VH-VL binders against Protein STK_02290. Designs and how they scored, part 6

Target 1, 225 residues: Protein STK_02290, of Sulfurisphaera tokodaii (q976g0)
Amino acid sequence: QEQLVAVNELNENLGKVLIKIARDSIANKLGILKINLEDYLSSLNDPILNKKGLAFVTLETYYGNSTSLRGCIGYVEAVAPLKEIVSKAAIAAAFSDPRFPPLSKGEFDNIIIEVTVLTKPQEIDVENRWELPKKIKVGEDGLIVEYGILYSGLLLPQVPMEYCWDEETFLAETCIKAGLEPDCWLNNKVKIKKFQGIIFREEKPKSEKILIIKPSEVKCKKEEI

## First folded at step 2 (VH-VL)

Design e11 (from e01, 16 letters changed; framework fv_emicizumab_arm2)
Fold by ESMFold2-Fast, scan of step 2:
Structure e11 (fold): chain C 225 residues (1-225), chain A 125 residues (1-125), chain B 107 residues (1-107)
Amino acid sequence: as target 1 above (225 residues)
Amino acid sequence: QVQLVESGGGLVQPGGSLRLSCAASGFTFSSYAMSWVRQAPGKGLEWVSSISGSGGSTYYRREVKGRFTISRDNSKNTLYLQMNSLRAEDTAVYYCAKEVYTYDSSGYTYYFDYWGQGTLVTVSS
Amino acid sequence: DIQMTQSPSSLSASVGDRVTITCRASQGISSYLAWYQQKPGQAPELLIYAASTLQSGVPDRFSGSRYGTDFTLTISSLQPEDIATYYCQQYNSYPLTFGGGTKVEIK
């Protein structure tokens, strides 16, 4: 039995704490907040925060009525307490995402922070690979694709909702994310894993109102236009 | 409701420079990747360059890399293409095009759901 | 780079005819292929994406299909307003590449 944070243990108040950990970790790295990060995390005594957990931190630049991705890094192995994972993921998303320059002090007040806490990924076993689309559910599941040690890709549960993908497209896009052909999910040497999650998101930069979002509630981008 | 309006094209001598602009409206500009696609007179479509919604990722076809720079100003809903060291083979109508999706972390490439009317660039004499 | 070979380069057909245009990828692109229509003097417009999915507002006489690395755009009953050049585009990977185009004219 693994002692892992369960999605149903997380409430709005704990979500606010997770967002605060992410924001304070970034602020500390920017020199806006001057704390000893190890002491800061040790002062957080909530029993749930001290269970091992998996999480991604997503940063988006806020432009009034719109946002754009600014960083996204996370962990899918239960190697540390949730509080430490969120702190590490936040710092990595802000400063070590190779797609973006390191976050500057001037950007800190204009980013939205989102924390997605994940369940442990489980491999999907099927006798016929064509059954895979029937074993996943857009609006519930995120996906991981693995092939050997060189190819791996992950898409969070909200991603296929945002892009209006069906299950087969979701599998294909996760293959591409892994650096493989879109039909990689038909190859029996490729591992497909699924997981679930819950999203905590600032309503706007530094907002004390934290949204709790289920992936099924994420609106399709095509509905915006 | 989506509109893309290009400007900045014209006649320029080989070795010269031009800056193209594309004014976008009717959608959340910063949430979508944008591209430039060109078409030489009487020829087919040729992808030139793409930029992610944040501006953090840029991509170029081999022949323009180092000479062209794609950029965007999300506060003004405007896409740019700075074209330096222009050559006769750069003569084309340049289209501004919106990608259907954007997710900078995915590294994905997509198709174009909306196009501007294009602006003509002529590199001659 | 992924090369897209489109055929024929041009065709002439009568109103009501079934028109077929083919596009071949030099390597596997799964279904990451779009079709565009470009009328004379106008910008291209999206017709089909994901090889076979019609864009909203596109007449149902247009359809797309895939067989391996071969892709087909079909117009079931050609209309005068369909006079245009049609382009396929792969979006599997950068650089994005287009087919050479097929000019469709009415007899």
Scores: ipSAE 0.000, ipTM 0.421, lowest interface PAE 16.0, mean pLDDT 85

Design e12 (from e01 with heavy chain G56D L100T G101V E102Y Y103E D104Y F105W W106G Y109T P110Y L111T; framework fv_emicizumab_arm2)
Fold by ESMFold2-Fast, scan of step 2:
Structure e12 (fold): chain C 225 residues (1-225), chain A 125 residues (1-125), chain B 107 residues (1-107)
Amino acid sequence: as target 1 above (225 residues)
Amino acid sequence: QVQLVESGGGLVQPGGSLRLSCAASGFTFSSYAMSWVRQAPGKGLEWVSSISGSGDSTYYRREVKGRFTISRDNSKNTLYLQMNSLRAEDTAVYYCAKDTVYEYWGSGTYTFDYWGQGTLVTVSS
Amino acid sequence: DIQMTQSPSSLSASVGDRVTITCRASQSISSWLAWYQQKPGQAPELLIYDASSLESGVPDRFSGSRYGTDFTLTISSLQPEDIATYYCQQYNSYPLTFGGGTKVEIK
């Protein structure tokens, strides 16, 4: 199938299903839920969930009035249906994010799950690299920086909102994320891609209330830790 | 100190309309979800509607969906409830209630650490 | 809708008694339950959130616990100022629902 899931096809009910896929996939790997994951995913017949998609799953430890990052892994290649991508990303975020130890059973009830579904990244073409900040919109776009096969970095569209960055800072930070100098975006051998996304997030761990968050709605962080 | 002051209650006939206001002070209004909770005379608490800090997300009890509209004006620190097509069963004290947590991700928890004094709405002929 | 069933509907106890109020959810709500105190003629006040977390300024004689879908509010030593109606509230799912209330009176 050639077409990717479009952000405008996703509603609250589908967001709830995506969060449930992430929850159940992690629970299955922890032995909390006893299912055959392949059969589970095959039983999901929604046409939109069966289209190829791109997604990140973010896990945060919940403390009541605050959260802390616990895992975040995703896919930016259209290699599988959205339902399978969310399942794989959830498992990878929980058990294969190298920044964190594998998620334990005791943590399952204390994490918030967030699924960000992405549009297909598109390379930004400019005659002059100094025009790149004008082609990017904080609150709408996420960024990918690629240089050869060794250097790549991605920042989700909510990230510059969280850190109160402008477009030029967003480009510089994405270069740093890729392992490059902050002005890497001025090098015409570096590829800059942008994408959009929609965020589905549990209000609280295991809550049936699933939030639909636009990146533009994410508030600037007022205090640093 | 946090204060919530409701106004706009009164006596209306069935089918009438009424607009409630809640004036908020003592906290960063735009950073907290707000809700309306009602209580019929001698009865228990009943959630009516909630709105996120930004105003972009709204939630309603089924029986009021399409009749009531929750909104907020963050520049005025004021929460509103527009009530249309009022029924006798809508008779209650209406409380304005503040969410417990600061909204970083555009959503609240919808537990209520501060409540206003309430405003009485009576729907009767 | 998730139904919250409180028991008892009312109780009378003596000053210093241990008082227990139970709230049962018709479905799993994890720990997304709050307890409120409403004194006669006043607005409700938050006592406990997340099933067992005590709100700032609330006396430590109040405590909450969870066992599955059963939630308990305990007052370890009832005081005269505790005369009130107590409500549980789930915030796991829309619509948000409250229990029917438990009226606590002193003998």
Scores: ipSAE 0.006, ipTM 0.529, lowest interface PAE 11.2, mean pLDDT 88

Design e13 (framework fv_emicizumab_arm2)
Fold by ESMFold2-Fast, scan of step 2:
Structure e13 (fold): chain C 225 residues (1-225), chain A 126 residues (1-126), chain B 107 residues (1-107)
Amino acid sequence: as target 1 above (225 residues)
Amino acid sequence: QVQLVESGGGLVQPGGSLRLSCAASGFTFSDYAMSWVRQAPGKGLEWVSSISGSGGSTYYRREVKGRFTISRDNSKNTLYLQMNSLRAEDTAVYYCAKDRVYVEYGSGTYTYFDYWGQGTLVTVSS
Amino acid sequence: DIQMTQSPSSLSASVGDRVTITCRASQSISSWLAWYQQKPGQAPELLIYDASSLESGVPDRFSGSRYGTDFTLTISSLQPEDIATYYCQQYDSYPLTFGGGTKVEIK
């Protein structure tokens, strides 16, 4: 059994390294940075970053006083070291998120990079599907909805905080994200999984200041000035 | 602009040797990994070997490892494939292919091909 | 090795038809998949990279998409010049592997 990266092993310094891996991987793919990516990753010798992990990379276009989603891709299978997963997720978020065109060189200095490191998703097993809202916690859990191999949706744990959702709304929105009806979580053929995470985020594009955010600390949009 | 021209193919007997060359132009040769991809008559594409931009890292499919050697001369903008102990199953058109990404790959992941040569036929038969 | 299963092996369609070719990876390859077009007697040409990025100069009737380990190449309105064999290729890990190819013919 190989140990997975635990959320509580990650500190600000490691968060800065993860953001740098994401930045450099995107820059390399854009031709801004000319490195051998695998040699670069092999040079990183932190033992925690060499443990298998799961992560999402989120890119947001920065407008000074606001941001908009520009890409978000991640991995929920622990098949590679965390450093490699973050690199792969960053490249995929920038160039392979089907909702957006590939990131251009001109955009590189105007995006905020966010890395969310995840715990291993665990299927929620309930005898009565109506108990599902009681088995999840907004502010702690992210959700995955799976139906076969073609219908899958994932919402990170900060998402229901941002939109002021309760647990039932969170389930419904994750169903919609999967391309299913909002009551899909009542269908016993649909798998519901939960996971936790920790967020590392650039304060602004290319900032040396990296924020550590727990999902429970994310403010509801309705309460913002 | 970018051109890849293969040469050196031909008829060879089983157990024989052959050296393929690929002359590259229109880009900074040393900045890109290069590969050989083959296609047997009427069959699909099969990756054979890759080499990093510096020539420091090489990769081979299992069936050719120890028999084939990929190399490059960056001063001449030329890629090579030395093929030894040739077998009937090595019969194919061999394409020279350029990596898209403007970077050298150490272990060679993230390799896809934006430009291909026209290929050179290698026939291994008695 | 990562096996790429491509389907169908061949298809015949009419000019103007929507054509879909699929490629399935035996394990996760993220979005590191390219699509190539090979016309008879010619070298392959890059169409799509990173699963969905259209190569410069390729007509916008070509598109790629990803759903887990399933990848699709779509030609929204088949043209006569699209008669070719199409290949997917994963570049997640060595050895690099190609799908078996899909021959597209006009009816």
Scores: ipSAE 0.000, ipTM 0.410, lowest interface PAE 17.7, mean pLDDT 85

Design e14 (from e01, 19 letters changed; framework fv_emicizumab_arm2)
Fold by ESMFold2-Fast, scan of step 2:
Structure e14 (fold): chain C 225 residues (1-225), chain A 125 residues (1-125), chain B 107 residues (1-107)
Amino acid sequence: as target 1 above (225 residues)
Amino acid sequence: QVQLVESGGGLVQPGGSLRLSCAASGFTFSSYAMSWVRQAPGKGLEWVSSISGSGGSTYYRREVKGRFTISRDNSKNTLYLQMNSLRAEDTAVYYCAKEITYTYDSGYVTYFDYWGQGTLVTVSS
Amino acid sequence: DIQMTQSPSSLSASVGDRVTITCRASQGISNYLAWYQQKPGQAPELLIYAASTLQSGVPDRFSGSRYGTDFTLTISSLQPEDIATYYCQQYNSYPLTFGGGTKVEIK
C-alpha cells in the first residue's frame, strides 16, 4: 500500500495494538517470547496497520513516580507498513541505541514503551530564513535539521513542550542537536523539515491502559532534564 | 534479499578515469545512505565516500576530495563513483555498502549492514 | 580523526578455543562501534553493531563488549568457518574509520 497512515485515523485500540507489537518484538528478541516475527506481523490484517507509516519507539526505565530515558529510535521515511516499522523501531530502541547498553531480560518488566506515529517530514520552504520561526508551532511540530552527511538532528514534537521552548529556541536547540551552531537555521545550505505526531504510551510497565497524548498536552518540566 | 552488484572496475593508467556503478535491489534504495569502501590488495578497509538517500548530501575522505564524485540515480536504483586523476595509491577493490539509517532525538546511527562483492580497480602503467 | 587501534594483527588458535580481539578508540565513541568478518576472497559481513548487538543470523558464539574506549570481540568456541580477518569500525563521527584488522587462522 502506497497510502500513508494519517495521524487522525489512529484510535486508542490501534494504539494498543502498536504498543503490543513493540512489546512482543522486544520479548521475542530477548527469548521471552518464541515466535516467527515475520509470520506474527503477517497475521495482523488491519488495513491501517498495513499502510506505510513513520514511527519512533521510546523506552523509559520506570521507578514508580519517575522515569529515565532507556532508548529511542525511529524511522522518518515511509519504507514499510506501520506494523513493520513499529516492530523494527522497537527492536532498534532496545538493542541499537548507542547511548545505552542492549536491553536485558531483567529490564523487560520495568520499562515503559511509547510509540509516536509521525506524518511525513516536509521541508519548510521560505524566501527569507528569518521567517522560519513563524512557520513552526510548538505543541504541533517536530523538527529535523540536516547539513551534509556529517550533521543531522531530530527533535520530536513533545520535546519543546517538555523544555518550555519557544519556536526560535526550538530551531536553535535542533541545530545544536545536529552538532551545529544555534543559528544554523539562518544558513540556506541547512535543510529544515517539520512533521507532526501522536503519542501512545503505557501508563506503567506492561499496562493494559494505553495513554493517547497530543504533543500540546505535554507539561513543562521546569528545566529538570 | 538485499543485493549490491558493482561494475566498472579495470586497469587504468595514472591520471586516467573510471566510473564505478552499483546496482541495488531488495530494499527501498532512496531511503538509505550509501557508501563506497575500498581495500588495497593485502590491506585493510578504508571508507571513501558517502551519499544521503536523496543525493542532497555528500562526504569524502580528504585524499579523494576533488578527484572523486559520488552520485546516485534513485529511478534506476544505482549508485555511482566517478574517479578522476587516478593514482597508484587508489588501486583497491571498491565495495558498494548500504548504510543502516536510524533517526533518533540525538541524531543518526550509521554502519554497513550489506556489502557488494567488490570491483577491482588497478592503477598501473 | 578517530584512530581505531586493533590487536593483535594476527593469531592462530585451535578449533574449540576462546578467541578475543581488542579494538581501542583514540577518543570516546560511546557504543558507536561495529565488527565485520571478511573471509578470504569475500566481501565483509556485519557481525555486531552498537558494540554488543548481534546481527540477525550470526551464531551466538560471537559476542561484543565495551569498557570505556576499549572494545572486545569474543568467539567462545572457534569453528573452521571462522577463519577470516575481523575489523572494528567506529561510526561516532566522520570520517568513518576502521581498525587495521585481525587475521584469525587455525593451527
Scores: ipSAE 0.015, ipTM 0.523, lowest interface PAE 6.8, mean pLDDT 86

Design e15 (framework fv_emicizumab_arm2)
Fold by ESMFold2-Fast, scan of step 2:
Structure e15 (fold): chain C 225 residues (1-225), chain A 122 residues (1-122), chain B 107 residues (1-107)
Amino acid sequence: as target 1 above (225 residues)
Amino acid sequence: QVQLVESGGGLVQPGGSLRLSCAASGFTFSSYAMSWVRQAPGKGLEWVSSISGSGGSTYYRREVKGRFTISRDNSKNTLYLQMNSLRAEDTAVYYCAKDYSSGWYLEYFQHWGQGTLVTVSS
Amino acid sequence: DIQMTQSPSSLSASVGDRVTITCRASQSISSWLAWYQQKPGQAPELLIYDASSLESGVPDRFSGSRYGTDFTLTISSLQPEDIATYYCQQYDSYPYTFGGGTKVEIK
């Protein structure tokens, strides 16, 4: 049995390595860095990075005083080692997020890279759907909503913090993200899953200082964060 | 060894329906995204639809949206394609393909089945 | 949709020859391109992924390269078992799109 990466076994040094993997993978695809990516990843022998993991990579364009979303792609199922998942997610966020054009060389020095490592999503089982808000904790949990074979949506744990949502609003917004009505979480055919995460983020583009952020530490957007 | 075995193809009239199945073995089925790719006689490859490992996310080419439904039964290690309102241009060999990823990002098709022929003709 | 233009549509070469097949994307796809081999009457098989990475079990005479939006599949020394149609595929964005195919025959 292979075990998954646990968020509590990730420290500052590993966070720096994950950001470096993301940064170097993007640089390599842009032709800024000239490496064989497979050899590069194979050289990373940390046992934790070689465990299966789930991760999202978020890219934001940095304007000095503010940032804007530039790409965000990730894995919600553990099918490869964390080091490979972060590399793949970073490249996909930069070049394959359908909401944005592919990242250019000129943008590389102006993006902030954020890596969120996730725990395995677990379905929330309740007898009464009205109990769902009580089983979710804003500042700790991210959510996944699944309905049938056509509808799915995911919101990372930091999202409800950024928007000052309570648990019921968080459920409603995740339903909307899935393409459903905001009360979809009351439908017993809809699956609600929760997961936790740890966030590693560059302080500014290409910074040596990497922030370790607990979702609970993220301030509301109304506070201009 | 990864094995993918398609079935359910045949001759059907325009406007008819067919259900294709793909029996998978040799890997943890629920951990991988699966796809259907078709090939009209004497023509090239054309992607039809993909489904994530959990079944929670599905993707379709525009020409089949609303007519085709991809689904999976992870307890039976089986992938399905329900094809409704079939048209002459849907005539093709339909291949079941295993993606490299779980379906949250786009990847290549690592393993393919041998295909099943669907002919739409009056 | 991203258009994949593959050339040539067919070629004839001798055993031992170096064979090159080109695929051009209508827009940037980074290195998100795979090459497949389809032998007559058989299903496609993966040869190369991420433009230049060789799939496990594939002979090392096959290689892939990228220059901008131009991608090349090379067979360094053609063998009889390499007679097949070859397809490129981009996986940068949905919908996935394939090249038109290149049929490789022996002279």
Scores: ipSAE 0.000, ipTM 0.426, lowest interface PAE 15.7, mean pLDDT 86

Design e16 (framework fv_emicizumab_arm2)
Fold by ESMFold2-Fast, scan of step 2:
Structure e16 (fold): chain C 225 residues (1-225), chain A 122 residues (1-122), chain B 107 residues (1-107)
Amino acid sequence: as target 1 above (225 residues)
Amino acid sequence: QVQLVESGGGLVQPGGSLRLSCAASGFTFSSYAMSWVRQAPGKGLEWVSSISGSGGSTYYRREVKGRFTISRDNSKNTLYLQMNSLRAEDTAVYYCAKGEFDWLLYDAFDIWGQGTLVTVSS
Amino acid sequence: DIQMTQSPSSLSASVGDRVTITCRASQGISSYLAWYQQKPGQAPELLIYAASTLQSGVPDRFSGSRYGTDFTLTISSLQPEDIATYYCQQYNSYPLTFGGGTKVEIK
């Protein structure tokens, strides 16, 4: 698609705008900011932000020396301009992630906002399913597993880096995320898709300093001893 | 009605100081990054400094870092450039320039002031 | 720093001629490139941004194109009012950098 946002079009200045869109959308929903959101988004006339895009917004509670997940929702279909997708994802992450209660006004100044912009997912075609680990690169690719209409799971490219997984473990964990057995990727009826992304993240809550993180740069965090 | 009006240029001796001002009107000043671009007599354009819409991020060319300070007062729709320890090579017309799209830090400049001449000479 | 090499430094052409000015970035800048026109004694004016998007009010004889890190400004039929110095500028990253300028004169 000619009108789809490419990851290589994104730089620090656009990342800062995406974070601001997320912050302001949440603040408006909390009543901290009193704007007409439609007018606000319409005032953003950057050509790249007006292309269709895919994004996830992640919220983390900040404790100074550590953070904990507070919400994460995104879109993997290019159904709206990037600016609208980020706004919708931010609101959904804050108020509609079923794992967490809705975000309160008191938490707003204590969360870190992270926006991950994704490339369009592409199905991996192999004649032999055992070749799938060779078509995936930890530190570069995120994965989607789909089986029929009921089973679907997605893991962002930074996830296997955080947990120090290899490609086969990454496939197995994405199967588990979809609600399937760990070897689901060997089933010819299961679709495996990969995508890339770029991460924009506040250094600390409400920081003017926005970090640009490539998945390959994400620090390894051991889950177990 | 979008306008940028510069003031504060003049003749100053080496080692001296000047403060340039740029009064903005006709747009939501706080939403746009603003920049100073200079041009020495008979020479090309040279970017000097930029400031984000909120004022939270500032950028400088290497040769002026530590000597020049860019700032803004969004309540007065005014951009400033404080120039200290001026050198002969700082002699130029200084232009105030507006970023084209709101909230972008790196941008093309769609609106320019008329420029104010700074001459550093004994 | 990203170096912007602009050529030629000057050119002389006749009214009605096709004029091309080139600008090369020392590294990838995608399409984050603008072209400016500066007439003697005046402030620069934006002609083109995003390498090929014409600014509102600019005559359609002006066009911009990109091939990798090479950028071209074309004036399809030079007019007397086009006598000016033209500058390219990358805005992919700080420090923002301009080309050296191309002075366009009529023969």
Scores: ipSAE 0.007, ipTM 0.498, lowest interface PAE 10.8, mean pLDDT 88

Design e17 (framework fv_emicizumab_arm2)
Fold by ESMFold2-Fast, scan of step 2:
Structure e17 (fold): chain C 225 residues (1-225), chain A 124 residues (1-124), chain B 107 residues (1-107)
Amino acid sequence: as target 1 above (225 residues)
Amino acid sequence: QVQLVESGGGLVQPGGSLRLSCAASGFTFSSYAMSWVRQAPGKGLEWVSSISGSGGSTYYRREVKGRFTISRDNSKNTLYLQMNSLRAEDTAVYYCAKDIYEFWSGYLGYFDYWGQGTLVTVSS
Amino acid sequence: DIQMTQSPSSLSASVGDRVTITCQASQDISNYLNWYQQKPGQAPELLIYDASNLETGVPDRFSGSRYGTDFTLTISSLQPEDIATYYCQQYDNLPLTFGGGTKVEIK
């Protein structure tokens, strides 16, 4: 597993498996399933699932016609096979996201699970920082802002689509996410990295229907006013 | 259960070298930044060096830069500090400390678990 | 470098007393400040992170607050097991810097 999982290797069937890994990992932690998680993961022999990968798991509470964020945790470095990363990220999103209390058994049937698989982040090199907005594309790129070890922020590729941001706003919001001023991207000491991704999402809680979403297909929330 | 166990401290002459190790267990070692923090006898805490989970980024206080090298072997769950050109002022207990997750929020630079420490004494 | 000035350097109080320790940053560090407890002969332990968030397993008699660049650690009712040296630490910028420590003893 010298190579990283590529976004274009992932099809609908693999997306369903990733969602199932996330759901089963959470269910096992809640005591809804009684499985040995290591044996479960080791039984998954797909070569792609055994490559190192980067992924985020997002949980949303479902209200029928609307959803609200319930947890979102992931990995930005290739530290383990994709199957293990999705399992770990799902557990962390449910129980270790500091913005929310740990997920309860009663919530399990009312959450939507979303898995975003990422490409490796690459630093954006420019001679003039004012060119940074031209080097990113809303609907394609997610962003990471880094300033030393103390300031780091990440926004997934679907986020600027959901909030109807342009590229400059996306940079500013990622700076804010890192705990920095919105113009932090003009500072030569700040590193800006971009990455791409593909999204697999349950249509509704526990749905057999798994949606494959490209960030460019995410609807702007302002258009729904 | 998270455990960090330091080793490699001892008595060394000025200008000498020592290599400290920190054996980690109970967590996914490669997912967390790690740091060395020292404390001179009867004095306060002083940050020395930090390394990212992958080992791709390293950071040092000014006084040790060029003399000390932080590294990690994620296959062995071990953190290292190579200390060269040691000075009397480097005499301290050296603690291995674990930082937080490398998830969406990144590193926040706080130390949730510490090892017991290993004493380094630099004297003639 | 960001200097962290901690006061007092030592204090003696009785069991049940309210104890306050202060830490002043030389510049605005937002809430990027931790508090550690170090008992004699032991490694430091995290008490409070992000100025006011209590670490898991830490008794609720400990609390942290911020006013500008001034930070306060409060022990609402001092217990014998709280005898220790307490350190603040900023993580707003490198190098990471600690306060000089406050030694808390019981009379």
Scores: ipSAE 0.000, ipTM 0.465, lowest interface PAE 11.7, mean pLDDT 86

